# Designs tried in a protein design chat: VH-VL binders against Ribosome maturation factor RimP (rimP). Part 2

Target 1, 164 residues: Ribosome maturation factor RimP (rimP), of Thermodesulfovibrio yellowstonii (b5yjx5)
Amino acid sequence: MNIKELKDKITDYANIVGEQEGVEIVNVEIYPGGKGLTLRIFIDKEGGVTIKDCENFSRAIEAILDVEDPIKSSYTLEVSSPGIDRPLKNKKDFLRNIGRDVKITTKEKIADNTFFIGKIVDVGDDWVRIEIQETKIKGSKKKGKTELLFIPFNKIIKAQVYLG

## First folded at step 1 (VH-VL)

Design F5
Fold by ESMFold2, look of step 5:
Structure F5 (fold): chain C 164 residues (1-164), chain A 121 residues (1-121), chain B 107 residues (1-107)
Amino acid sequence: as target 1 above (164 residues)
Amino acid sequence: QVQLVQSGAEVKKPGASVKVSCKASGYTFTSYYMHWVRQAPGQGLEWMGYINPSGGSTKYNEKFKGKATMTSDTSASTAYMELSSLRSDDTAVYYCARDRGSYWLGYFDYWGQGTTVTVSS
Amino acid sequence: DIVMTQSPSTLSASVGDRVTITCKASQSISSYVAWYQQKPGKAPKLLISAASSLQSGVPSRFSGSGSGTEFTLTISSLQPDDFATYFCQQSYSTPLTFGQGTKLEIK
């Protein structure tokens, strides 16, 4: 079975699992890597893909692969969202992601923290406003209140879409 | 004491421009965002935008983009708003208003006395 | 844009009355609301921030409450100095928006 035929077959399996798991299949990639093939499947859904979505999809597709056995060599399965590892660098990156959760690391403390997870609410020329869900964590004194925070772009080291 | 003192009333013809000033005293001018708010005769309040005096960055209500230009002179502790291509429906009182924080929070704790701009043909 | 709908548009009351003005947001805005008082020919004056935080120097007969989409300004015992127009304003997202105002008049 050539790579094209394998990709088509894996795509068929992925679409079946995607309907079951409530995600859309964006792309399937197959290439050499490690001890055999690397199979990479990109999934997406409205509101963004979570780590749990990726885990659930992985388990479901692995079950089909175990039964159908289409890959004769060893392989590595990777399930990801398109753009999950793509950094947000400029105003338009943040604008495109209004309403989504992001993780942001800053050069210096803002509201006593340098790491933030929250929803993008508003974007200006040189700032982003995020809604942070404060939560109780071991050793922290967070109270579970929602807070809007102003983060200037020039204080941001890194920002990425966040999967819960 | 914090004070915002605006320039006097203006009467302009359609098509003209006007520049309203807002001189701040009693606080560090560059530490607080300055907003502009208008009020047409007998009407409510309408947010026009802000300027950060510390670097000159601005954000405009889309309705006023291209109509209003906000600037500041940090050496004079003065914010400015220029209105271009005036029309009769630009007739209003224009206020400057200070944001409470070193970045905007959206609560206006001090206001200028207002500048009446009348556009009369 | 977040629409702030204020009610009533006018309110007629007597000195000593308890009055309540309501403001409704077109979406949840948590507690990011301010209230302003404006007298004829004067600039607005901040009364309340964060839905319920009384500005320094504002009489304690003024209070604010609410969260989410509905907010109230209450004057517990109306005084002659309180006859004015009142505005709510959301500070959740730009463009910042005001309610259309409530004129409080003497009966």
Scores: ipSAE 0.123, ipTM 0.615, lowest interface PAE 6.0, mean pLDDT 86
Fold by ESMFold2, look of step 2:
Structure F5 (fold): chain C 164 residues (1-164), chain A 121 residues (1-121), chain B 107 residues (1-107)
Amino acid sequence: as target 1 above (164 residues)
Amino acid sequence: QVQLVQSGAEVKKPGASVKVSCKASGYTFTSYYMHWVRQAPGQGLEWMGYINPSGGSTKYNEKFKGKATMTSDTSASTAYMELSSLRSDDTAVYYCARDRGSYWLGYFDYWGQGTTVTVSS
Amino acid sequence: DIVMTQSPSTLSASVGDRVTITCKASQSISSYVAWYQQKPGKAPKLLISAASSLQSGVPSRFSGSGSGTEFTLTISSLQPDDFATYFCQQSYSTPLTFGQGTKLEIK
């Protein structure tokens, strides 16, 4: 089986496990490493991936790999999060991160600010709704309470997951 | 003044479709989301979804996805909601409602008069 | 989905009475609640947004309060025009959901 076919097969297994474990498969990489192949699977979920999520996913995917035996040589399995600096660019990105804090910069003012840190509450086809706690607005004190904002995607310059 | 005027009552047989219109006046149509809300006889209010007339994007209550289709015609300042594959339990009054709140979504400040759709054999 | 539960379902009162209708959310929704009045054969009318913000043209005898999970609509001195059905509605997250309604009837 060539690398392309193996990657496709591993990706299919990973997606099945992802549905069962409540995580999304962001990427699958297969490359030579050490004593054989390295399988690297990036997972993510709403609110962020924990070490427990990685452990649960690893256990489940290893069970499938043991039964299906698609790799005849030695291999190393790595399961990790894709990192905190990945930008959010479309509806799918925001949906994946419902419940997580994000930092958003807009091209025009919304509620007297162009920079926001808040929790993703809801997502539509062309908007995100975030809940802002006043203390998360860097260097600025807002007039009145701004707890829940509707931000159209077309007003967003950039958005990223915020871990503090 | 702001007005939302809906099309008249409809009587349909099961399996048919109906398209309800909601003509807006007195404001810039594309500046406000339009929602659709259902009220079955003797029952409460049920949100069906919305359309953003600016660009035509929609969101549906999952209960009505595949049943309802929301569109708009900006040149006519009119929103539409089409119901397909009608059943007797689709009998209800259907309202259009304009979204106006402090944060763009969720407070309905103006409502159409309602369109009664009756589905009977 | 966020469930909005109103209490009571039916309320009998007289002109001049003070009444309170409550609405409980199944999760915290901050202050993102609206209240509507609906008379028979008519569309709902927005009374209050953001839990406590009175809509323009609504009489000051109507007031709203609450934050988090519990919200109230108060009518301080009932008038004949106030006998109707009242609905709360959360605007925190889609699907937007309404309470089941409170029918306010004359004694």
Scores: ipSAE 0.237, ipTM 0.631, lowest interface PAE 4.5, mean pLDDT 86
Fold by OpenDDE, look of step 5:
Structure F5 (fold): chain C 164 residues (1-164), chain A 121 residues (1-121), chain B 107 residues (1-107)
Amino acid sequence: as target 1 above (164 residues)
Amino acid sequence: QVQLVQSGAEVKKPGASVKVSCKASGYTFTSYYMHWVRQAPGQGLEWMGYINPSGGSTKYNEKFKGKATMTSDTSASTAYMELSSLRSDDTAVYYCARDRGSYWLGYFDYWGQGTTVTVSS
Amino acid sequence: DIVMTQSPSTLSASVGDRVTITCKASQSISSYVAWYQQKPGKAPKLLISAASSLQSGVPSRFSGSGSGTEFTLTISSLQPDDFATYFCQQSYSTPLTFGQGTKLEIK
């Protein structure tokens, strides 16, 4: 079995466990490690992945791997979240991050800008709506007007979670 | 002038389906989202969902998922809403309403005249 | 879901009166509120969007105010044609939701 075939199998197992545990499989990596092969599985879910989620997933997939025994050598399993560097590319990605701040770059100007930072407040099949807080103009007591911005997915070049 | 003309009143038995039409005129049909709102007798307004005639994307109120299906025919400038597995509590006036914005805003500036759907045994 | 609580449910007033209808949102929705007028047997009519933006053709006696969680529709001097049911609606996020309505009746 080549690495590609193994990766495919592991991915299949991961998806099964993901469905059971209520998590999404973001990516599976297999590479040579100190004790044979290292399997790194990235998982995610709405509201974020907890350490407990990772532990539960790890136990579940190890159980499958023990039964199916697809790896002939020793292996190390690593389960983690993709972190804030995960690109938001589709509806599911944006839905998962409702309530979180995101930075979005668009290919064309929207409201005279191409770069936005705001909180995801709503998501459609082909759009995201973000809440932008206008920076308090230094010296003005005027509460910055909160504006909702409609951004079609097809106009987005790049989007990711923003940690202010 | 912008006009939305809906199909006529319907009387159906429980378990049946009904398809309501909304013909748009006076504007570019594909440039505006079309919403559906219902109103039960003596009750308030309830948003059911929308369709983007450009591409056919939809968003439903979770309450009406599986109950309502929204479609559109751009050649006819007509939006459709089908209600399935009709029950007595589906008795209501159903409105199509145009979104005010070229993008989704969630304000309804033009309304159809409404279609009364009555479900009775 | 965002709940819009409208008050009062019924309001009796006379021609010439100043009337105010209030809508409270279950969470902050900035200024993303619309007001509609509905007469019996007719579709709702958009009066105000974005909390305070009067629609074209709507009389100036209608006004909207508020931000955050509290919003008001005011009719400065009630006219005979104004007796109807009024609804607030939030457009902040889906599902879009309406207030339960205020029936404005002749006193």
Scores: ipSAE 0.768, ipTM 0.924, lowest interface PAE 0.5, mean pLDDT 93
Fold by OpenDDE, look of step 6:
Structure F5 (fold): chain C 164 residues (1-164), chain A 121 residues (1-121), chain B 107 residues (1-107)
Amino acid sequence: as target 1 above (164 residues)
Amino acid sequence: QVQLVQSGAEVKKPGASVKVSCKASGYTFTSYYMHWVRQAPGQGLEWMGYINPSGGSTKYNEKFKGKATMTSDTSASTAYMELSSLRSDDTAVYYCARDRGSYWLGYFDYWGQGTTVTVSS
Amino acid sequence: DIVMTQSPSTLSASVGDRVTITCKASQSISSYVAWYQQKPGKAPKLLISAASSLQSGVPSRFSGSGSGTEFTLTISSLQPDDFATYFCQQSYSTPLTFGQGTKLEIK
């Protein structure tokens, strides 16, 4: 079994457990570690992930891994919340972050730019709308004009929450 | 029982370096992130960064980049924090603290007893 | 950086009193808040994580509440062992940041 196949299996198991525990699987990473393979699973939940959620999830998925035994070597399991570093990839991700500032890099120019920082104000099926504050003219106390920008998902290379 | 035991108090001159150790026991050292937190006299707590003993990956508070270097020795179940170019404002108690999560959650469930570093001329 | 503003800085109370400490975040941090107790010359002790999750071994008189930007630590009936300094902490993003602390002293 190659790493990709293993990752797919682990992801499947994680999704099963996620559904049972009421958490969302954000990402699964597999990489070489000190004790063989390290499985890193990122989970999320509306309102935030608790320590107990992580513990319960870890216990549940370990039980499945023990039974199915997909890994022939020793492994370490890591379960965590993605925090603000979570990439925004789909509508659900953007919806969850309405009202937050995000930084977005696009694969093509939109309004002569490919990098944007703004507040998510609306989300559609295949787009996000952000409010961009124009750069404060040095020395002016006046709040710069805000511009609303429409960005299709398919033009986004990278998006994540921005903490100014 | 989980225990974190730190090295003893240090007195250093400005410009010197100091390396604080944190020996972990009672749990699998590589299964938990280790954080470092400092507390200046009469002041609050300040997060410095963390290290993943499994692989040695680190994340620093920008404030301490270039000041602090975190390392670990898995064979000794020990985390280290080195402070360079010490100044008087580096005088503080330095704590190692285990992350509550199996990865990192940013909650600290076990703490070392603290190491006092005093920088004086 | 996320700023955690804790209040009050000092609180005087008597045994048996109900005590409330507040922490305000500079931005929404969902429920990613912890509370610590620290006694003089000792390391902080984790009391509550995820805003309201009580740590094992912590007395039930301690409770946490809040979401978004406002959080509270409550001691329902103050005991002699509870006089200490308390800190809130956000775990929403790095750098992790703490409140300034609340010193709870005997009246």
Scores: ipSAE 0.000, ipTM 0.570, lowest interface PAE 12.7, mean pLDDT 88

## First folded at step 5 (VH-VL; from G6 with heavy chain R100S)

Design H2
Fold by ESMFold2, look of step 6:
Structure H2 (fold): chain C 164 residues (1-164), chain A 121 residues (1-121), chain B 107 residues (1-107)
Amino acid sequence: as target 1 above (164 residues)
Amino acid sequence: QVQLVQSGAEVKKPGASVKVSCKASGYTFTSYYMHWVRQAPGQGLEWMGYINPSGGSTKYNEKFKGKATMTSDTSASTAYMELSSLRSDDTAVYYCARDSGSYWQGYFDYWGQGTTVTVSS
Amino acid sequence: DIVMTQSPSTLSASVGDRVTITCKASQSISSYVAWYQQKPGKAPKLLISAASSLQSGVPSRFSGSGSGTEFTLTISSLQPDDFATYFCQQSYSTPLTFGQGTKLEIK
């Protein structure tokens, strides 16, 4: 079977395991690597994925792959959370990242700024609440008041996970 | 002169439903979130959730999902909370409370007088 | 959920006393705390927001302090009108949660 068909089949298996393990399948990638194929499955869940979540998912999906044997060559399996380059656009994206730092650009000023770096502390249907951390504004460091800022989704131009 | 006036006390049987109203005056109703807070007899305060009257979006304390339904009528400047499948432990005073900011801040600067709901056989 | 623990549960004091009520959060919540006063049969009244910001019309004998996990409401010179139950409430994240209350009784 071709790579497209294999990817669809693996995605079906992954979705079944995801429902069982309480995680969402974000993406499945299959490409050449090592001694055969690299099978990469990105999983996520509200509140974030733990290493135990990845271990549990890996064991469950490996068991199916051993029985169904859809990949005739050797392969490596990688299970991980989404990359940091992924934008946050909706409630689900922000919920998934509660507790993590985010950088947000808004189309109008909120508290005299249009650029914010802070920790996601709460999420509603149409807003995110972030704790602006001392000295994490626009890539510069400065002493400032830690504050909890309410940002409506409809004022957000761009949001991404921030690692410093 | 901000004022929140709630509907009167209710006595209900288990399994019934009740809809509490909260009529706002003295401010622009759609500019402030409305919260609902419960207080069982002789007990503390418990946040139930909120509604944004502009557009009707809501957030519920997980404890009250499926129990409470919050709505509003912008033309009447009135928020509503409906409790379904009433049980005796739903007996409480229910308050509406306005958020203190022009957008959500989580401090309650004005409160309705409370509506006592009693669930008894 | 963030648990707010008040102490004491009841407090008995005389007119003119300085009294303090403490509220502890189960995690750091910066300064996002409110204090409410509730008299029997009445709705709560907001006294303090943002840990220390006094609401309009609240007597200056009321003050709040704290950050992180521990917060204090202080009444510098107790008056007869201060007989009530007091609640802290965190506004850091939903679900918004209240302390269990402190009943202040005038001796």
Scores: ipSAE 0.146, ipTM 0.628, lowest interface PAE 5.7, mean pLDDT 86
Fold by OpenDDE, look of step 5:
Structure H2 (fold): chain C 164 residues (1-164), chain A 121 residues (1-121), chain B 107 residues (1-107)
Amino acid sequence: as target 1 above (164 residues)
Amino acid sequence: QVQLVQSGAEVKKPGASVKVSCKASGYTFTSYYMHWVRQAPGQGLEWMGYINPSGGSTKYNEKFKGKATMTSDTSASTAYMELSSLRSDDTAVYYCARDSGSYWQGYFDYWGQGTTVTVSS
Amino acid sequence: DIVMTQSPSTLSASVGDRVTITCKASQSISSYVAWYQQKPGKAPKLLISAASSLQSGVPSRFSGSGSGTEFTLTISSLQPDDFATYFCQQSYSTPLTFGQGTKLEIK
């Protein structure tokens, strides 16, 4: 079994566990390291992943791996969240991050810009709506005008959570 | 001139289905989202959802998931809404309404004349 | 869901009167409010968008104001053609929601 085939199997097992545990499988990585192979599984869920979630998932996936025994050598299992660097690529990603600030780059100009920072306010099947706060000009008491911007998914090149 | 023309009144029995049409003219059909709004007799307005005629993506009010199905035919510049498993409380006037913006604005600048759907035993 | 509470439910007024209808949102929605006029047996008509933007063809006696959670529609001098039901609507987030309506009647 090559690494790709193993990765596919692990991913399948991970997805099964994910459904049971109520978490999404973001990515599976397999690489040589430590005691044989290292399996790194990235999980996520709405509201964020807790340490307990990782522990539960790890326990569940290990149980399957023990039964199916797809790895002939020793392995190390690592379960973690993808963190804030996870790209937002689909509706689920944006939905999970409603209320959070995101930075978005578009392939074409929207409202004369291609780069946006704003709070996700709403999500549709093919779009995200963000609330952009106009930078308070230093010294102006004018409450920055809040603008809602509609961004179709198909116009997005890159999107990720923004930590101001 | 922008016009939305809906199909005629429908009378259905409980459990039946009905499909309402909304024919658009006077603008590029695929450039605007089409919304559906209902109004029960003597009641207020209730947003049901929208369809993007460009690609056919939809978003439903959770209340109407499983009840309403929105589709469109770009060749006919027509939006459709099908209501299934009709009940007496589905009796209402159903409106199609164009989104006011090329980008989704969430305002309705043009409305169909409405389609009355009556569900009675 | 964002709840739009409209007041009053009914309003009696005379021609020439200044009338005000209020809509309160359950949360801050910036200025993303529209107002509609509906006459019996007819579809609603968009009067104002973005809280204060008067639509083309709408008489200047109609005006909208407000931001955040409180919004108002004002008719400066009521005309016979203005007796109808009015609705506010938020466009901040889905599901889009309407106020329950205000029926403006002749006194």
Scores: ipSAE 0.405, ipTM 0.738, lowest interface PAE 1.2, mean pLDDT 91

